VHH binders against Putative ABC transporter glucose-binding protein TsgA13 (tsgA13). Designs and how they scored, part 35

Target 1, 363 residues: Putative ABC transporter glucose-binding protein TsgA13 (tsgA13), of Haloferax volcanii (d4gpw5)
Amino acid sequence: TGGDTGDTDDTEASETTASEGTTSGTTTGDVETTDGGGPSEGETVNAAWVYISEIGDLGWSWAHDQARQAVDEQYDWLETEYTEAVAPSDSERVFEQYAQGDVDVIFGTTFGYQDPMYAVAEDYPDTVFEHATGYRTRENMGRYMGRIYEPRYLAGQATGMVTENNTIGYVAAFPIPEVVRSINAMALGARSVNPEATFKVRWVNAWFDPPTAREAANALIDEGCDVIAQEQDSPAAVRAASDAGVWTSGYNAPMGQFGGENYLISPIWDWTEFYGPTLESLHEGSWEADAFWGGMETGVPMLDEWGPNVSQEVKDQVAATEEQILNDELDVWAGSAFEGESDEFLFQEMSSFVEGVEGEVPS
Short names: E, the ipSAE of ESMFold2; O, the ipSAE of OpenDDE; V2, 0.75 times the mean of E and O plus 0.25 times the DockQ between their complexes.

## First folded at step 20 (VHH; framework vhh_ozoralizumab_d1)

Design u1 (from t4 with S107K; at its last look DockQ between E and O 0.75; V2 from the best seeds 0.78)
Fold by ESMFold2, look of step 20:
Structure u1 (fold): chain B 363 residues (1-363), chain A 123 residues (1-123)
Amino acid sequence: as target 1 above (363 residues)
Amino acid sequence: EVQLVESGGGLVQPGGSLRLSCAASGFIFRSYRMYWVRQAPGKGLEWVSEISTGGSLTKYADSVEGRFTISRDNAKNTLYLQMNSLRPEDTAVYYCAKGKTWYQWGKGDFDSRGQGTLVTVSS
């Protein structure tokens, strides 16, 4: 009754000692994969993006997805996919599903994905992970963000030059270092050309809440603000300012169609300049976990085009300052309470306003 | 107003090299994809090359791949095309062109071009 059973017994009566080296021999053409995981050199790369919101929002997820589309078009060795509207509480499962499949690299695009991704990356060391906006890394998990405060400073100069009331409103998301950094940079920019400029901040306590963002913009206008800036994943504050005939600066995406005759300019993102090189490094087998922190010189943070009624004087001032930033001739924090602070402080710790911003950052 | 001024064209023998330059003004140069396009005698406008805002992505027509190199210097608002191993069929007026957006890579979508610079490749 024994028939053919599964063969789990191997005779180990003799061990072979033959082996070959795995590094450069006389050929010198061998390439090893990095310790950070990922596909071998020259293989197809399967990449997945996980988004907090829908890609049609003309906001944060839209900007990332435009870059996904660009790399998908560029590289015939790349296959891309995405999952949108993934709450942080569901993200561990989504990351695990991708890591268990044929995906080589997973991009997680919101801060709330940090700890879920960090946990999954430990369990799947052969998969590469890249996390936007966070500060944790592993040998197979990199992180990335751009210095949006550079174009914020530039847009700030424009607000300072066009305001007649010297009062600029900022419709903000959450009182976290990312948002505080943007408010401060915009205020420093405005005050660099108009020392009388002041900023009033209203907190939406959401990235996306069009009714609340519109209400906040209108309240700021009622308080005397004649310029409205914003940090939201929708154009609602820009539309409110446009409806009221007030100058406006948007965020994330080109917003000229929403700002109309009173549109100034917007800080926006081109993530292509991060995703392209990163995916090439995976394809070439040279990827390593890193902490990308790119400024305008990389092309990741940038400006949208000027609105139709912006004067040449404003454009010339901003262009001159942009040249200084690109040539490392201007530190946007110089002369402020944050002069000389490290990139890590700017990234993780900034929790107070510079001079010219009214009130205190909420606890 | 968008201004694009090409230079560096001329007469060159087959197998020779030229470097074209394009000086840009009147728009935020670094925020746009840029193109080189050309028009040969008796032909329509042909796409030659495209470069992303920061230069991380570059794309070429099959007829020039491996011989031409597009680059940009965002600090100087200048676009370049290095042309090597030139052939008689490369004879054309070369135009620098501004993309409509930073996104929609590979679509051949532009809204402005310069006056062009003539490249003639003949013995």
Scores: ipSAE 0.681, ipTM 0.875, lowest interface PAE 1.5, mean pLDDT 88
Fold by OpenDDE, look of step 20:
Structure u1 (fold): chain B 363 residues (1-363), chain A 123 residues (1-123)
Amino acid sequence: as target 1 above (363 residues)
Amino acid sequence: EVQLVESGGGLVQPGGSLRLSCAASGFIFRSYRMYWVRQAPGKGLEWVSEISTGGSLTKYADSVEGRFTISRDNAKNTLYLQMNSLRPEDTAVYYCAKGKTWYQWGKGDFDSRGQGTLVTVSS
């Protein structure tokens, strides 16, 4: 008995759900270009600088203040103020005082001002903030730093060429990426011309401590360093080297007058090349928060003049290398562990030494 | 030794233009502000223009403002002075001058100058 297996062809009616094309109206949100609260074109710009140390004895704060004085002299529409020797713990109050005084722009000139400035900038959206050496930004807060590792590399070459025992001393401030980057750049420069060159580092744990910086330099000399480099806001290490008849490289400001007969050259700053254009942009109403990191091509990071006894061979070598850097023919970090790293990494993450630097970066 | 070699001077009619150049050597050119100064016949040295290390700042004497343009090429160690709308009173020997440093802007002080180039503006 043939069981008629009735194949019930269940014709599933495929309901063609008409997908209503929801035209997502791309609301072109008019990005209201919030006209950055800078002064209107043709108005007076009121600018304030806040310095970590006194504007004396040459150094970091001095270099900034020389640039402040330059722009103050240059621009009839600019009024400038400054506060010196402001500890990071007191900086927030100082920033607030300027902002409450209707200053148009505040320049904070040390790394430790980053967090205080960032906090104050939120409360004063119509005031422009510029922070030196830090990495934090806001809509009304820019940052600025030069690629000082370029002239550090060049100064490093000079140290590598003049050392007789291949031992170079470095008087360092803090074990932060900025300082580590500078040490590494100098070591790479030295080793590019002298593969046997080594660096000894002593940490001062301050930007401005002349007595400790001098002691650190002397200790390095006692350890056999015949060249002394430094990252301090004072010429104290340079003077110590000079007193000992040891070759020396300074930092931040021209230090040849303190280095004597054994002065080499110093990486220094001309902040005029940053502050000028920045203030012009504010005056024109075109200022935007950015992250300035100009190299030697900008004139911001540079070298001072050679010491009196530096050989022509050293000068020629450094000049040739400088040309390669300026023409993008030489990467300072080439052949190192940091080759190919991003500018962001180089700026804020570098925390280890290159080959030839003795010891480890303190944690 | 610091060397500054001016060129581009000559005879020009009133309303004409000249471009002066100064080749610099014997110092780190980019580490200094630079100047143009001039000396007219029977007159003292007169400051003409100043330029910062990177060239972001330029300053001019009132007598040349709006007519002269100072510039520099740091890669070539060269300073320039573009002179437009020249006048008989612009007749002088023009000197390139080296600033003492990058700082002390607007002071008009220099520590060395070239041999100069003669600019004569005459009909």
Scores: ipSAE 0.895, ipTM 0.951, lowest interface PAE 0.5, mean pLDDT 93
ESMFold2 (binder alone), look of step 20: mean pLDDT 83; pTM 0.842

Design u2 (from t4 with G108A; at its last look DockQ between E and O 0.71; V2 from the best seeds 0.00; counts 0 for: pae E 2.5 > 2)
Fold by OpenDDE, look of step 20:
Structure u2 (fold): chain B 363 residues (1-363), chain A 123 residues (1-123)
Amino acid sequence: as target 1 above (363 residues)
Amino acid sequence: EVQLVESGGGLVQPGGSLRLSCAASGFIFRSYRMYWVRQAPGKGLEWVSEISTGGSLTKYADSVEGRFTISRDNAKNTLYLQMNSLRPEDTAVYYCAKGKTWYQWGSADFDSRGQGTLVTVSS
């Protein structure tokens, strides 16, 4: 009984769904380049500076204000204002007051101003904001900082060469990447010429606290440090070292007048080399928000002049190393745990010490 | 010791050009503003031009504005003065001068100068 297995040839009719080619009209949205609301060419630029400490600090705020005075003298189309000794908690109000007063650009000159400035910049899109030392930006908010670790490395070499007991003291502000980077750069510089050099760190937990900075320096000296370096907005640690007859390196501003016969050299700033070009770009209508990270080649981070008793050998060593840095022949971070790190990492993430720095970065 | 050595001076016709150079040593060149100053025969020292540490700011005396250009090469520790459209009244010994500091811009305050180079503008 032949079971006629009827092969039902189910002819599946392949419905050729005609894919209607939806011509997505690429609306070239004319990105109206919103002409950044800077002053028109030939108009007066009104600029304001906000300082964390008094301009009489003879350090950080002083250096910024010297640069403000320089551009104020240079440009007849520029009007300048400033507010000193503004705590971060009060900075938002100060920024708003300037923006409401139709200031064209506001310079915030300390890390703690980052969040307040970022918030205010959103509400005033026609005002330009520039923030020193921070990492946040907006369309109308730039940031600026120099690679001060370069002159720190060089000053570090000098400390490594002059120390007799291989123990260098560092009066530090806060345990943040900026300060850690500076300590590390100085330690790497010192150890490049003296592998036995070590660093002791004392934390002030302030940018400007001359009494505590002096106490910290004296404590380091009592612990046997024969060189004192610092990261403070004042020369108080330099003066303490001078009073004790100990070698000293300052910071931010020329400090030779405070270091006496045992003055070494200081990493310092000439902010004129940033503020000048920035204000010119505003006046020309070409300003854009960027992240300035200039080295010694720009003139922004630099060294002051040598102390009166520094040997020619030290000067020659540092000059040779400076030339290598400027020619991109020497990476400050070479041979360290930070070799090959990005500029972003070096700026924002460095949170541990290199070899030769005693202790741990406080959490 | 601070050393400043000027060169490039000479005799030039009115309307001519010269470029002066100054080789600097014995100090951290890039840490200071620099100047050109000049002294004409029988006259006092006259400020000519100023330049900031990185060269972002330049300033000129009214008598040379638009004709002279100050510049620097920090890698070579060298200061320059390009002088165009020279006039008989530009005849002087020109000196390179070291600023006392990087700050106090526009004060024309210097603490050292070279031996100078003679520029003579004559027909």
Scores: ipSAE 0.883, ipTM 0.945, lowest interface PAE 0.5, mean pLDDT 93
Fold by ESMFold2, look of step 20:
Structure u2 (fold): chain B 363 residues (1-363), chain A 123 residues (1-123)
Amino acid sequence: as target 1 above (363 residues)
Amino acid sequence: EVQLVESGGGLVQPGGSLRLSCAASGFIFRSYRMYWVRQAPGKGLEWVSEISTGGSLTKYADSVEGRFTISRDNAKNTLYLQMNSLRPEDTAVYYCAKGKTWYQWGSADFDSRGQGTLVTVSS
């Protein structure tokens, strides 16, 4: 989920690009010699990251860059570089510049990079490409994302337990399957422990727009929401809730500092658990393009630390449910309209709300 | 709330092996980096090893690299340290420790530790 940061008009209707999903969420590569390019076994790996926003956005790009810094520190055979604030319209040029140089692998971290990267990957078959949040692949272009709806469900339980008004606000990005999936998972989580909980959604129509996200949070609070959740690439909605003395759940990155005394918990990303193994596979010569779709068992989608005023009862409930998810004892979608749907459907097709979410997904 | 219970220490001859375990409870174990630290008699705490939240990255003090292996089992909320080729200077109380966050890898940033388990390496 999170991190489809394209502006408007970055997705066309498609029936021919349906992707295959990995249900286990663990990448298991075959042992074989590489057919494509990339570094020779045991040589230096040169890696580049391309980010839609500033690495100081305190959210999506920040989380990716913290993981880049971690792998850079860890591996003496790895050289890293990055380019930040790259609009999708500029991204083809940036990918080409890296591919023409000595870069072995290029990570593109937003949905809007999909088609530019897909085109460049065709022209540079000896370079490896990895694309976050998308669904297209090539022999030399993998894709990766995490099942953030798992920790969303868990954070949802926390929201359902702490709300006194039974009304939870969600500051959302775009009405696309990725965001609808997160809203639904959070609502299902909340209602699993509080059947009276309801969600009100406001659409920012941007991944990163702190002023608009703050305004949306304040409007939801004015409508009676006593818990604010969000799906944005910044902490602005969390800050707004904190300023208003309202419980808040963030997204993407640890947000305890921004939520303060009203912080609940956040679904967040530890991309180290993807980048580490991926870069090792490149170094070993075993990398293959695939479709990483990892859940909490991989460590990529995870929960942040609890806020200072969260009760032990809430913590115990969430811990018990987390154990069920990790043991495959809980289907997040069970009992909902989406029970039994494939990973492909969940990833690309979800376009309606579950019970308890007010209104309908915009057409 | 946070509980870290180390076990597996004991008396071992030089060149021997031990496997330490740390049972964790009272926090979301899988959300935190974990550490082994040790304290030799009359000395301060020495950082030994660090492991990332999912276990993809591990780091070791120079004095133990190649001999010790840190691992974790997030389903069992358990941290491990496999210690091989033990030396007399490895004699210490070993503590598992909870990090504060997943990021800033290599910072040795931890906020809680257990009561420790004694490892004695001597003839």
Scores: ipSAE 0.502, ipTM 0.790, lowest interface PAE 2.5, mean pLDDT 87
ESMFold2 (binder alone), look of step 20: mean pLDDT 83; pTM 0.838

Design u3 (from t4 with Q104K; at its last look DockQ between E and O 0.68; V2 from the best seeds 0.00; counts 0 for: pae E 2.3 > 2)
Fold by ESMFold2, look of step 20:
Structure u3 (fold): chain B 363 residues (1-363), chain A 123 residues (1-123)
Amino acid sequence: as target 1 above (363 residues)
Amino acid sequence: EVQLVESGGGLVQPGGSLRLSCAASGFIFRSYRMYWVRQAPGKGLEWVSEISTGGSLTKYADSVEGRFTISRDNAKNTLYLQMNSLRPEDTAVYYCAKGKTWYKWGSGDFDSRGQGTLVTVSS
């Protein structure tokens, strides 16, 4: 069947240029067709995922691959494949290889893929591209990310309630807006229930470096932190905290097995709630490049289940706050230095700590 | 700790409709896949439908496909089953059930269910 032929740019008023921040100002409506390519309505969709790390990393790439497996199981019209452990410097080659083949959509899962994918998308206008965590788009290249700071705030409340020393350690990746935003949200959450809570940050300067992450966690514990949170693509900091008998909050993926009796909770990703609708839109011929920026209401950013020793009082507090977030009754940034800032600013420009986080963001 | 309370069952004529509800508590509802299962008199449990954590994926047993719609409201911790074009063979106690994990779509594994609500389709 011929399906939707794609409308011209008569949709009018939709912004085609995104600022450095996240925007929902791009067009909503029928997909613009620049010249053939992409699947016709109702046709088989061939999709490829390109991952920065191995799918067994039990972190970022694992979470994306769980969603690939879910959509692969769900849709008879979908064929999926993936390439793992693709360094950004190699990614242009991988994107081009897929675009030259029969792949209709390519998902690139790390910030470092942005410029390579942006370049390949220009050369292959009939192929669809979706890029996680970035800020660039084309008519055939969308972007996506979730407001992880919402479940970060919730996990932060839990850390604030369980700390006895009022000192929480955060094993961080890079001093970039994405990570600063997460640190700030967690600190605001903790301080919303415990104004004396403070955060000490150690920068690993890598997304994945288990030995360095463990060392950072142990150093924070030695400094008196009695709760360890982290933003890493491995469970190493969670394991270090567990070995030391310290409360711990993970990230990306379920961490209960690594935190054991000291596990608190983790902000995690269910990318199924993005990939499902996106692949359906491709199959139906209605896909458009946009800037997905979904909160907990979408199901993409969420919480893992509580650890075995977390009190009912902590669970009740977090559940009450989660309800406020889901009902659009709580602005995580209210009362902070960042209250009233645009999504663009929050996404791209946050470079300083809120009250309660020790030190300054490295420049 | 996990509590699932079904409601909305009743007596209906063939071709009629019912909407079942399930109120959930004692776990992070939005973080789990959810199921409807049913048990006809004297029979074992039959899988009916599954829904993903945010609701973007749904699947159905062949016997109900096109007639039943599963949905969830994560803000209200409530699961729903809209049943249309009901047939005598749909007569059963309907249970909502909590998936064992938030992932592993299609695995069929659940670990908790409610007390059920009776649906009777009879002329």
Scores: ipSAE 0.536, ipTM 0.819, lowest interface PAE 2.3, mean pLDDT 87
Fold by OpenDDE, look of step 20:
Structure u3 (fold): chain B 363 residues (1-363), chain A 123 residues (1-123)
Amino acid sequence: as target 1 above (363 residues)
Amino acid sequence: EVQLVESGGGLVQPGGSLRLSCAASGFIFRSYRMYWVRQAPGKGLEWVSEISTGGSLTKYADSVEGRFTISRDNAKNTLYLQMNSLRPEDTAVYYCAKGKTWYKWGSGDFDSRGQGTLVTVSS
């Protein structure tokens, strides 16, 4: 008996729902270029500097203030103010006071000012903020730092050439990427001309502590270092080396007057080459928040003049290497663990020593 | 030893132009501000222009403002002075001069100068 398997052909009528193409009108929101609240062309620019140490430090704050004085002298439309010896914990109040006083731009000149300045910048959108050495930015907050590792490498070569026992001392501030980068660059420079050169590091745990910096330098000398380099806001380590008759490289400002007969050369700053163009851009109404990272080509990071007893051989070697750096023929980090790293990494992530630096970066 | 060698001087008509050059050696050129100074016959040394280490800042004497342009090429260790709209009163020996430092802008303080190049502006 033939079971009539009725094939019920359920023709499911696929309702073709016509998707109405909602033409999302791309409202080209006119990004009103909020005219950055800088002074109009031809108006007076009021600028303030905030320094971590006293101007009399003869180092970091001194170098910044020399540049402030230079732009103050240069531009008739510029009025300048400053506050020195401001601890990071007090910096927020100082920034707010300037912003409330209708200052057009505030320069914060130490790493510890980053977070306070970032916080204040949010509350004062019409004030421009520039932060030295940090990495944070806002629409109204730029950052600036030079590639001081370039002149560090060059100064490092000089140390490598003059050392007799291959042991170089480094008086360091804090175990942060900035300082580690400087130590590494100097070590790479030294080892490029003297593969046996080694570095001993002592940490001061301050940017400006002349007594401790001197003690650290003396301790390194007692350990057998015949060259002393440093990263401090004062010439105290340079003076200690000079007093001991030991070769020395300074930092931040010209230090030949403190290094005596055993002075080599120092990586230093001319901040006029940053502050000048920055203030001009404010005056012209063209300022935008950026991350300045200029090398020796800008004139911001540079070397001071050679000590009186440095050989021509050392000068010639360093000059040749400087030319290669400036022509992009030499990468300071070539052959190191940091070869090929991004500028962002070099600026904020470097946390280990290269070969030839003794010990480990403190955590 | 610091060496500064000026060139480009000569005889020019009033309203003419000259470009002076100064080749620098024996010091780290890029680490110093540089100057042009001049000495007219029977007159004292006169400051003409100043330039910062990277060239971002330039300053001129009132007598040459708007007519002269100071510049530098740090890669070539060379200082320049473009002189336009020259006048008989611009007749002088022009000297390239090395600043004592990069700082103390506007002081006109230099520690070395070249042998100079003669500029004569005459009809």
Scores: ipSAE 0.871, ipTM 0.941, lowest interface PAE 0.6, mean pLDDT 92
ESMFold2 (binder alone), look of step 20: mean pLDDT 82; pTM 0.833

